# Ledger of designs, part 24: VH-VL binders against Mucin-19 (Muc19)

Target 1, 175 residues: Mucin-19 (Muc19), of Mus musculus (Mouse) (q6pze0r851to1025)
Amino acid sequence: STCHVYGEGHFRTFDGESYSFDGLCQYTFLEDYCGQENGTFRILIESVPCCENGLTCSRKVIVTFQDQNIILQDGKVTAVQTAESTDCRERSANLYSIHTVGLYLIVKLLNGIILIWDKYTKVSVILDPSWQNKVCGLCGNNNGDLKDDFTTRHSSVAAGALEFANSWKTSQECS
Short names: E, the ipSAE of ESMFold2; O, the ipSAE of OpenDDE; V2, 0.75 times the mean of E and O plus 0.25 times the DockQ between their complexes.

## First folded at step 15 (VH-VL; framework fv_denrakibart)

Design x2 (from w3 with heavy chain Y103E; at its last look DockQ between E and O 0.81; V2 from the best seeds 0.77)
Fold by OpenDDE, look of step 15:
Structure x2 (fold): chain C 175 residues (1-175), chain A 121 residues (1-121), chain B 113 residues (1-113)
Amino acid sequence: as target 1 above (175 residues)
Amino acid sequence: EVQLVQSGAEVKKPGESLKISCKGSGYSFTDYWIGWVRQMPGKGLEWMGIIYPRNSDTRYSPSFQGQVTISADKSISTAYLQWSSLKASDTAMYYCARLEYDEFSGYFDYWGQGTLVTVSS
Amino acid sequence: DIVMTQSPDSLAVSLGERATINCKSSQSVLYSELNKNYLAWYQQKPGQPPKLLIYWASTRESGVPDRFSGSGSGTDFTLTISSLQAEDVAVYYCQQYYSTPYTFGQGTKVEIK
């Protein structure tokens, strides 16, 4: 199952729901926390405009996985270990892999999640079947039901894309 | 319907400059790479380079690096291929093509009709 | 650069017979994590631009007849026309898109015997 966003905020959820949303805040693209304290990963996205004309130039992606923060920005990937980990950089080598294939940067996490980035506007996440109904965010809940893809951060179903997307802001102060 | 329409045939002399065009329609022009492919008379296809119209990121084949300039004007959904000084050896058919994007690939799914460039004294 | 080499350079096949074109890459174009081969096939008829036939080594483009099939993995690929038709007379090209520059094979001319 694949979720993606591209261009000026065209989304397709894992369950196949398509919607458009053009926000300038940071949003939870995908996570497994889903209102619980015990999550294992979080993928955040931010749109970066090219100019004041409103055209999206790129999307910054931040992946939090275990004690690693993986940042996709400016056509590059960087990884920063969180201070909570006493273990050095050697641990990171086993937590994810990075590949460049053609024009794309691919990050594969140890948990089987594959993140594909075109270094600009398109971000895709591929989940194996084991992640069914275990995720939430702008990508939906991956439960096979299109009707509840707009499940908000508050576990309600939004009436529209705007309400849905806004619920996944990482900060409510951002408008 | 996705279409790529190229400018007409050109007859030039060595040393002249040339700029040919490729206009895309029927899709979001800024979301797809556009490539140029050279085909000399009776020869095969040569990958010249590609451009991302959104920000004009351009990738050239080493064989064509510095030999041509690929550009784009996204406001009119047009990509360009230009020479500062043509040579007789530049005589060829030039195709523009859209690079597939949705599946994170790099093949050309739509092609222009081609522009024949003839350079002779 | 990845070099693509096709064989044969030319092929004459009787109508209704099988045509087989091979394409070899100088290095693997398989991305194992996705199990995808970054290989495409094109058909170019005289006086026409190339037309996409196959992508991901074995997936037919929409509208392409079933008699066309792609196979192979890694460095060795094959385009097969199960039953050659008159309209299949063309030059066929493979192309890798695993790494830029996205190089083409030199082409294989398919003719009717």
Scores: ipSAE 0.877, ipTM 0.935, lowest interface PAE 0.6, mean pLDDT 94
Fold by ESMFold2, look of step 15:
Structure x2 (fold): chain C 175 residues (1-175), chain A 121 residues (1-121), chain B 113 residues (1-113)
Amino acid sequence: as target 1 above (175 residues)
Amino acid sequence: EVQLVQSGAEVKKPGESLKISCKGSGYSFTDYWIGWVRQMPGKGLEWMGIIYPRNSDTRYSPSFQGQVTISADKSISTAYLQWSSLKASDTAMYYCARLEYDEFSGYFDYWGQGTLVTVSS
Amino acid sequence: DIVMTQSPDSLAVSLGERATINCKSSQSVLYSELNKNYLAWYQQKPGQPPKLLIYWASTRESGVPDRFSGSGSGTDFTLTISSLQAEDVAVYYCQQYYSTPYTFGQGTKVEIK
């Protein structure tokens, strides 16, 4: 299954729901926490404006996975071990791989998540089948049912995209 | 639905400049790469280069780098192919085409009708 | 640059018979992590622009007749027309989109025998 965002915030969820939302804050694109504290990953996105015309020029992507922060920014992928990790297995476990194919940077995580970025506005996530019904965020819940794709961070179903998407903002101080 | 409409045929002399156009409609122009493809008379297709109209990021085939200029004006949804000084060897059909957006790909899903450029004395 | 080589350069086939066109790349165009071959086929009828037939090596574009099929992986690919029709007279091109520049094969002209 695939979720993507491009342009001025044109989303398509894993279950095929399309909506537009171009917020200026950081948002949860996808995570497995979903109201709990023991999740294993988060994928966050931020729109980066163009200096030239006020449109979205690119998206910054932040992946928190195990003891790594993987940052997609400025056409580059950077991995930084988190300050709280004491696990010395990083290289022996090979937590992710990076490939360039055509115009895209592709990051595959050990947990079966594939992140694809065109270095600009388009961010896509492909889930391994094992992730069915286990995720939430701007990409929806991947349960095959469009009726609840607008499930907010608070586990309610929003009537529209604006309420749904703003619930996935990572800081309420940003407006 | 999606259409790419190119400017009309051109007859030119060696040394003259030329700018041909490709106007996109029926889709979000700034969200897709547009490419140019040359076909010399009786010959095959040659990938010349592509442009991303949102920011004018431009990639050329090595064979065409420095030989042509690819540009876009996103305000009128138009891409351009330009020569500063035409040669007789530039006589060809030139197509614009759109790269597929919804997959992680680089094949051309929609093509313009072509612009015939003839360069002769 | 990835070089795409087609064979044969031209092919004459009787109506209703099978046509087979081969395309070989100078390096693999398979991205194994997604199990995708970055290979497309185009048809160009006389006096017309090219038209997309096949992408991802074997996926038929919408509206393309079932007699067209693509196969192969890595460096070796085949376009097959199972039962040639008069309207299939054209030049066929393969193209890789694994790495820029997205090169085309030299083309294979298919004619009625």
Scores: ipSAE 0.624, ipTM 0.834, lowest interface PAE 1.6, mean pLDDT 88
ESMFold2 (binder alone), look of step 15: mean pLDDT 93; pTM 0.954

Design x3 (from w3 with heavy chain D102N Y103P; at its last look DockQ between E and O 0.84; V2 from the best seeds 0.00; counts 0 for: pae E 2.5 > 2)
Fold by ESMFold2, look of step 15:
Structure x3 (fold): chain C 175 residues (1-175), chain A 121 residues (1-121), chain B 113 residues (1-113)
Amino acid sequence: as target 1 above (175 residues)
Amino acid sequence: EVQLVQSGAEVKKPGESLKISCKGSGYSFTDYWIGWVRQMPGKGLEWMGIIYPRNSDTRYSPSFQGQVTISADKSISTAYLQWSSLKASDTAMYYCARLEYNPFSGYFDYWGQGTLVTVSS
Amino acid sequence: DIVMTQSPDSLAVSLGERATINCKSSQSVLYSELNKNYLAWYQQKPGQPPKLLIYWASTRESGVPDRFSGSGSGTDFTLTISSLQAEDVAVYYCQQYYSTPYTFGQGTKVEIK
C-alpha cells in the first residue's frame, strides 16, 4: 500500500482517499503511536514555502526512529541525535539505508517502511502488509475502509479534510 | 483532458537560433517533469532531457548537454527547447512529453504532436 | 548510460498471428526491494507521436487492447501481440527509466505479411 503528498498539499491515503491540505506547520504524516505510548516511529512533514513565490518549494521530512531523528531536507538525508547523549550509547544507530533510483531518494528503515522523496514536494511511503491496521496520521489508518479514513488524532471521524488534517498538527507555534 | 501542444514546424539555416514550445493543459503543470525527445529522419527515439517546472531543475542526456537549453515558464504552463546556433544535423522531429508522477516514474504518459525542425542552407 | 537493444529490427507477421519483440538492457532495471522492473513499451504509428502501451514491464496502460502484453525481468523483456491486427502496424520501442538518461531501444518495425 502507498500514501503520498505532493505539490500544494495533495494527499492520497493508504486506503485511497484523496484530499488537499497545505498547512504551513509540522504534521504527523504517519506514526504507529496512535494515542498510545508504545509506538516505534513517527514520520513528520513540513511544507517549505518559496519566499518570492506563494507555492510550496519542498517538504522537510523528519523520521523519529529508535532515538534518532532522520532528516530529509535540502536534497539530503542526515541523522541527528537526540538532546540526550551518552557517547557510547548513541553510536549504535545505523537504522536506515539510502538508495537512488531515477529521480528519487529512497530511505529504507529497518522496520520495513520505505520512504520515497523526490528532494522537492513529493513524499511517499510504502508499507508492507504487516503494517495493516497499525498506523495513523495524514496517511489514514490503512484498514481498508474509506469511511473512517478521516480519523483524527483524538479517534473521532472528521466531517472533512480540514478538521482531520489540523488534528495532526504537532506544534501550536503556527499562525 | 491532459494535452501537450507544440509550436509549428520550422525551416531554418545553419547558425540561426531557435526556440520551440510545448504548452501543457488539463493538469497541474508544476507537479510533473516535462521531457524532450528527438527523432532524426528515419531513426529512433532519443531522450534529450527533462525539466521540473516548479523550480527549473533540469537534467540533460550527456550527448545533448551544452547543445540545447531546456527551460520552462510556469506562469503560462509552457516548456521550451532552444538552440543558440543550429546545425544541419539538428534536422529532426522534436517531441515534448510528460513524465508520470508515480513514485519511481520515468516513463512518458502523454506526448505532444511533435515539431519538425528542418535546417538547410 | 543503460543501453537498450531490441530484436528483431523488423518483423513481418500475418494477420491474426503472434508477434514477439525482444528488448535487452545492458544492466538490470529491476529494483529488487520493490520487485519493480523500470521498463516501458511505446507504439509509434506512421505520422504519429509515440503512445505508451506498457509500464513496469507488464502493466497495460488504460485503453490498450488485451492482445498487447509485456513480460520479462532484470535485463530481458518481451512485448507480445497475441493476434496481430492491421492497425498494429507501427514501430515499437522499449525504454528504461531506472536511471537517467532514460534511454530507448532502437525500435522494432512490425508489418503485415
Scores: ipSAE 0.536, ipTM 0.819, lowest interface PAE 2.5, mean pLDDT 87
Fold by OpenDDE, look of step 15:
Structure x3 (fold): chain C 175 residues (1-175), chain A 121 residues (1-121), chain B 113 residues (1-113)
Amino acid sequence: as target 1 above (175 residues)
Amino acid sequence: EVQLVQSGAEVKKPGESLKISCKGSGYSFTDYWIGWVRQMPGKGLEWMGIIYPRNSDTRYSPSFQGQVTISADKSISTAYLQWSSLKASDTAMYYCARLEYNPFSGYFDYWGQGTLVTVSS
Amino acid sequence: DIVMTQSPDSLAVSLGERATINCKSSQSVLYSELNKNYLAWYQQKPGQPPKLLIYWASTRESGVPDRFSGSGSGTDFTLTISSLQAEDVAVYYCQQYYSTPYTFGQGTKVEIK
């Protein structure tokens, strides 16, 4: 199953719901926390506007996976180890892989999640079937039901895309 | 309906400059790369380069790097291919094409009708 | 650059017979993690622009007749026309889009015998 966003905020959830949202905040694109304290990964996205106009030029992507922060920005991928693990340099080598195929930067996490970035506005995530009904965020809950794709951070179903997307702001102070 | 419409045939002399165009319609022009492909008379297709109209990121084939300039004006959904100084060897059919870009491909799904460029003394 | 080599350069096939075109890449165009072959096939009829036939090595473009099929993986690919029709007379090109520049094969001319 694949979720993606592109352009000025055109989304397609894992379950196939399409919606448009153009926010300037940071949003949870995909995670497995879903209101719980126990989670294993989080993917955040931020729109980066063009300097000359109001178009979105790129999306910054931040992947938190175990003790690694993987940042996709400015056409590059960088990884920063979180301060919590002193001995994790050896573990980092096996937590993810990076590939460049054509115009795309691909990050594959050890948990099987594949992130595809065109270095601009397009971000895609591919999940294994094992992730069914185990995720949340702007990508939906991947449960095979389109009707509840707009499940908010608060575990309610939003009436529209705006309400849905706003619920997934990483900070409510951002408007 | 996705369409790419190219400018008309050109007859030029060596040393002259030329700029041909490709106008896209029926889709979001800034969300797809546009490529140029050369086809010399009786020959095969040659990948020249591609441009991302959103920010004008341009990728050239090494064979065409410095030989041509690919540009785009996203305000009018138009891509361009230009020469500063044409040579007889530039005589060819030139196609623009949309690069399918959802979510991680790179083939040309729509093509312009082609622009014939003839360079002769 | 990845070099694409087609074989044969030209092929004459009787109507209703199978036409087979091969394409080899100088390096693999398979991305194993996605199990995707970054290979496309195009058809170009005389006086016309190329037309996309196959992408991802084996996926037929919408509107393309069932008699066209793509197969192969890694470095070796094949376009097959199961039953050649008169309208299939054209030059066929493979193209890799695994890495830029997205190079084409030299083309294979298919004619009726």
Scores: ipSAE 0.874, ipTM 0.934, lowest interface PAE 0.6, mean pLDDT 94
ESMFold2 (binder alone), look of step 15: mean pLDDT 94; pTM 0.954

Design x4 (from w3 with heavy chain T30R; at its last look DockQ between E and O 0.85; V2 from the best seeds 0.78)
Fold by ESMFold2, look of step 15:
Structure x4 (fold): chain C 175 residues (1-175), chain A 121 residues (1-121), chain B 113 residues (1-113)
Amino acid sequence: as target 1 above (175 residues)
Amino acid sequence: EVQLVQSGAEVKKPGESLKISCKGSGYSFRDYWIGWVRQMPGKGLEWMGIIYPRNSDTRYSPSFQGQVTISADKSISTAYLQWSSLKASDTAMYYCARLEYDYFSGYFDYWGQGTLVTVSS
Amino acid sequence: DIVMTQSPDSLAVSLGERATINCKSSQSVLYSELNKNYLAWYQQKPGQPPKLLIYWASTRESGVPDRFSGSGSGTDFTLTISSLQAEDVAVYYCQQYYSTPYTFGQGTKVEIK
């Protein structure tokens, strides 16, 4: 299944719901926490505006995965470890890989999630079937049911995209 | 309905300048790369380059780098191909085409009708 | 640059018979992590612009008749027209989109005998 966003916030969820949301804050694109504290990852997005006319120039993507904060910004991928490493030799596996194919930068996480970024506004996430019913956020819940794709952070079903999307804002201080 | 409409045929002499256009409609123009493809008389297709209208990021095939200028004006949904000094060898059909964007790809899903450029003394 | 080579340059096939066009890339266009071949096929009828037929090597574009199919992987690809119709007279091009600059094959002209 695939979710994407592009342009001025034109989303398509894993279950095929399309909506537009022109938010300028940071939002949860996708996570497996879903109202609980025992999740394993978050993918956050924020629109980077052009300085002039309200157009989006790019998107910044922040991935929290295990002990990594992986940041997609300014055409580059940067990782910042959140856990201290006392011995670099003791790590046994790569947490993510980066590839460039065509016009796209592709990040594959160890958990099988594939993140695709055009270095500008388009962000896409591909999930394998093992993630069915296990995710939430602006990408919807990946349960095959369009009726509840607008499930808010508080587990209610919103009537429209604005209420749904604003519920996924990561900071209430941003307006 | 997605459409790409190109400017009309041109007859020019060597040394003259030329700017041909490609107007997109029925979609979000600034969000799709637009490419230019040359077809010499009786020959195949040649990928000249692409432009991302949102920010004018432009990528040229090495064969065309410095030979043409690709530009776009997203406010009027129009891409351009231009020459500062035409040569007889520039005689060809020129197509604009849209790169598919909704799938992380790079194939052309819609094509303009073509602009025939004839350069002869 | 990835060079795309088609064979044959020209092909004459009886109405209703199978036409087969080959395309070979100088480098693999398979991205193994997605299991995707970055290969497209286009049809260009006389006096018309090219038209997309196949993408991802084997996926038919919407509205393309079932008689068109694509196959292959890595460096070797095939476009098959299972039952050639009069309207299929055209030049067919493969194109890779794995790495910029994107490149086309030289084309294969298909005619009715």
Scores: ipSAE 0.657, ipTM 0.837, lowest interface PAE 1.5, mean pLDDT 88
Fold by OpenDDE, look of step 15:
Structure x4 (fold): chain C 175 residues (1-175), chain A 121 residues (1-121), chain B 113 residues (1-113)
Amino acid sequence: as target 1 above (175 residues)
Amino acid sequence: EVQLVQSGAEVKKPGESLKISCKGSGYSFRDYWIGWVRQMPGKGLEWMGIIYPRNSDTRYSPSFQGQVTISADKSISTAYLQWSSLKASDTAMYYCARLEYDYFSGYFDYWGQGTLVTVSS
Amino acid sequence: DIVMTQSPDSLAVSLGERATINCKSSQSVLYSELNKNYLAWYQQKPGQPPKLLIYWASTRESGVPDRFSGSGSGTDFTLTISSLQAEDVAVYYCQQYYSTPYTFGQGTKVEIK
């Protein structure tokens, strides 16, 4: 299953729900925490506006996986090891892979998640079937039910895209 | 319906400048790369380059780098191909085409009708 | 740059017979992680712009007759017309989009024998 966002905030969830949302905050695009403390990965997205006309020029993507932070920004991918990783810098080499194919950057995580970035506005995540009903965020819950794709951070179903998306702000102070 | 409409045929002399256009409609123009393809008379297709209208990021084939300029005006959904000084060897059909975007690909799913450029003394 | 080489340059086939066009890339255009071949086929009829036939090496574009099929992986690809029709007279091109600059094959002219 595939989730993607592009343009001025056009989303398609794993279950196929389409909605539009153009927020200026940082949002949880996809994670497996879902209100629990024991998650394994988190993908955050931020819109980067164009200086000239206010359009979205790019989306910054931050992937937290294990002790690695992978940042997609300015057409590049960078990785930063978290402070908690004292011993195994060697682990990073096997935690993810980066590929450039055509115009796109592709990040594959050890857990099978594939992130595709066009270096601008489009971000896609491909999940293995094993991730069914194990994720949450702007991409939905990937449970095969379109009706509950707008499940909020608080495990309620939002009535609309705005409420849904706002619930996935990483900081409530951001408006 | 997705359409790419190119400007009309051009007859020019060597040394003259030229700018041809490709107008897209029926889709979000700024979200799709537009490419230019040259086809000399009786010859094959040559990938010239592509432009991303949203920010005008442009990629050229090495063979065409510095030989032409690709630009776009997203406000009017138009891409351009221009020469500062035409040569007889620039005589060809020029196609604009849209790169597929949804599946992170690079093939051309829609094509303009082509613009014939004839350069002769 | 990835060089695309088609064979043959020209092909004459009787109506209703199979036409086979080959395309070779100088480098693999397979991205293994997605198991996708970044290879497309185009048809160009006389006096017309090219038309997309096949993408991802084997997926037919919408509206393309099922007599057209693409196959292959890595560096070797094939476009097959199972039963050549009169309207299939055209030049066919392969194109890789694995890496920029994207490149076309030199084309294969298909004619009726």
Scores: ipSAE 0.855, ipTM 0.928, lowest interface PAE 0.6, mean pLDDT 94
ESMFold2 (binder alone), look of step 15: mean pLDDT 94; pTM 0.958

Design x5 (from w3 with light chain Y102W; at its last look DockQ between E and O 0.77; V2 from the best seeds 0.00; counts 0 for: pae E 4.4 > 2)
Fold by ESMFold2, look of step 15:
Structure x5 (fold): chain C 175 residues (1-175), chain A 121 residues (1-121), chain B 113 residues (1-113)
Amino acid sequence: as target 1 above (175 residues)
Amino acid sequence: EVQLVQSGAEVKKPGESLKISCKGSGYSFTDYWIGWVRQMPGKGLEWMGIIYPRNSDTRYSPSFQGQVTISADKSISTAYLQWSSLKASDTAMYYCARLEYDYFSGYFDYWGQGTLVTVSS
Amino acid sequence: DIVMTQSPDSLAVSLGERATINCKSSQSVLYSELNKNYLAWYQQKPGQPPKLLIYWASTRESGVPDRFSGSGSGTDFTLTISSLQAEDVAVYYCQQYYSTPWTFGQGTKVEIK
């Protein structure tokens, strides 16, 4: 299953719902926490405007996975270890791989999630079947049911895309 | 209906400049890459480069880098191919084409009708 | 650069018979993680622009008759026209889009025998 966003915030969820939302804050694109503290990853997105027109020129993507923050920004991928450590010999390794195919930079996480970025506005996530019914965020819940695709962070079903998408803002201080 | 409409045929002399156009309609122009493809008389297809109209990010085949300029004016949904100084060897048919919408694309799903450029003394 | 080589350069086939066109790439165009071959086929009829037939090596574009099929993986690919029709007289090109610069095969001209 595939979720993507492009342009001025044109989304297509895993279950095939299309909507537009061009918020200026940081939002949860996809996570497996879904109201619990025992999740394993988050994928966050931010729109980066052009200086010229105020249109969205790119998206910054932040992946929190195990003890890593993987940041897609300015056409490149960097990783920052989130847990403080004193350089133990048995650190986690090879949590992700990076490939370039065509115009796209592809990040594969060890958990089977494939993140695809054109270095600009297009961000796509591909899930293998093991993730069915296990995720939430702007990409929907991947349960095959369009009726609840607008499920908010608080587990209610929103009437429209604006309420749904704003519920996935990571900071309520951002307007 | 997706359409790419190119400017008409051109007859030029070596050393002259030329700018040909490709106008897209029926889709969100700034959300798709537009490519240019050359076909020399009696020959096959050659990828020249692509442009992303939203921000004018432009990528060239090494064979064409410095030989042509690819640009776009998103306000009128138009991409351009431009020479500052034509050579007789630039005589060819030039196609614009749209890269497919899907997230892995690099193939051309819609093509313009072509612009024949003839360069002769 | 990935070089795409087609064979044969030309092919004459009787109406209703099978036409087979081969395309070989100098490097693999398979992204194995997604099991996707970054290969397309185009048809160019006389006096017309190219038209997309097949993408991802084997997926037919909408509106393309089912007598056209693509197969192969990695470096070796085949376009098959199972029952040649008069309107299929054209030059056929393969194209890789695995890495830039994107490249086309030299073309295979298909004619009625």
Scores: ipSAE 0.319, ipTM 0.739, lowest interface PAE 4.4, mean pLDDT 86
Fold by OpenDDE, look of step 15:
Structure x5 (fold): chain C 175 residues (1-175), chain A 121 residues (1-121), chain B 113 residues (1-113)
Amino acid sequence: as target 1 above (175 residues)
Amino acid sequence: EVQLVQSGAEVKKPGESLKISCKGSGYSFTDYWIGWVRQMPGKGLEWMGIIYPRNSDTRYSPSFQGQVTISADKSISTAYLQWSSLKASDTAMYYCARLEYDYFSGYFDYWGQGTLVTVSS
Amino acid sequence: DIVMTQSPDSLAVSLGERATINCKSSQSVLYSELNKNYLAWYQQKPGQPPKLLIYWASTRESGVPDRFSGSGSGTDFTLTISSLQAEDVAVYYCQQYYSTPWTFGQGTKVEIK
């Protein structure tokens, strides 16, 4: 299944729900923490405007996977190892792969998650079936039910896109 | 309905400058790349380049790099192809086309009607 | 650059018969991780712009008759017209979009025998 966002905040969840949301904060696009302390990955997104009153120019993507932070920004991908990693740098080499196909940057994580970025506004995540009902965030919960796609960070179902999206702000202080 | 409407046919002399246009409608112009494709008389299709109207990021085929300029005015949903100095060899049909973008592709799903450019002394 | 080579250059087929056009890429246009072939087919009728027929090597564009089909993977692709119609007279082009610069085949002219 595939989740994506593009343009001025057009989202399509894994289950196929479409909604629009244009926030200027950082949001959890996808994660497997879902209110638990034990998660394995988190994908955050931030909109970057082209100008003060202009269109969204790009979306910054931050992928946290194990001891790696992968940042998609300014048309490039950078990876930063977290300070908590005491293991040899060799481990990081197998945690993800990066490919450029056509216009797109593709990051494949060891856990099978594929992130596709057009280097601008469009971000897509592809999950294999094993991730069914194991994720949450702006992409929904990937459980095959459209009715609960707006499951908030608080495990409630939001009535609308705004409430839903706002619940996935990484900081509630951001408005 | 998605439409790309190009400017009319041009008859020019060598050395003259030219700017042709492609206006998009029926879709979000800033969300799709626009490409230009050359087709010389009786010949095949040649990818010239593409532009992302949102920020005017432009990519050229090496064969056309420096030979033409691709630009866009997103305020009027228009892309442009221009020459500073035309050559007889620039005689061709020029198509603009929308790049399908929803599925991270590189194919052109909608095409303009084409602009015939004739350069002769 | 990826070179796209079509065969044949021209093809004459009787009405109702199968037309087969081949396209070869100088390198693979398959992205294995997505299992996608970055290959499209276009139809260009006389005096008209190209029209998208097939993308991802085998997916028909909306509105394209089912007599058109694309197949192949990696470096070898085929466009098939199962039953040639009069309106199918055109030049057909393959195009790879795996890597820039995007390149087209030289075209195959399909005519009625």
Scores: ipSAE 0.735, ipTM 0.898, lowest interface PAE 0.9, mean pLDDT 93
ESMFold2 (binder alone), look of step 15: mean pLDDT 94; pTM 0.957

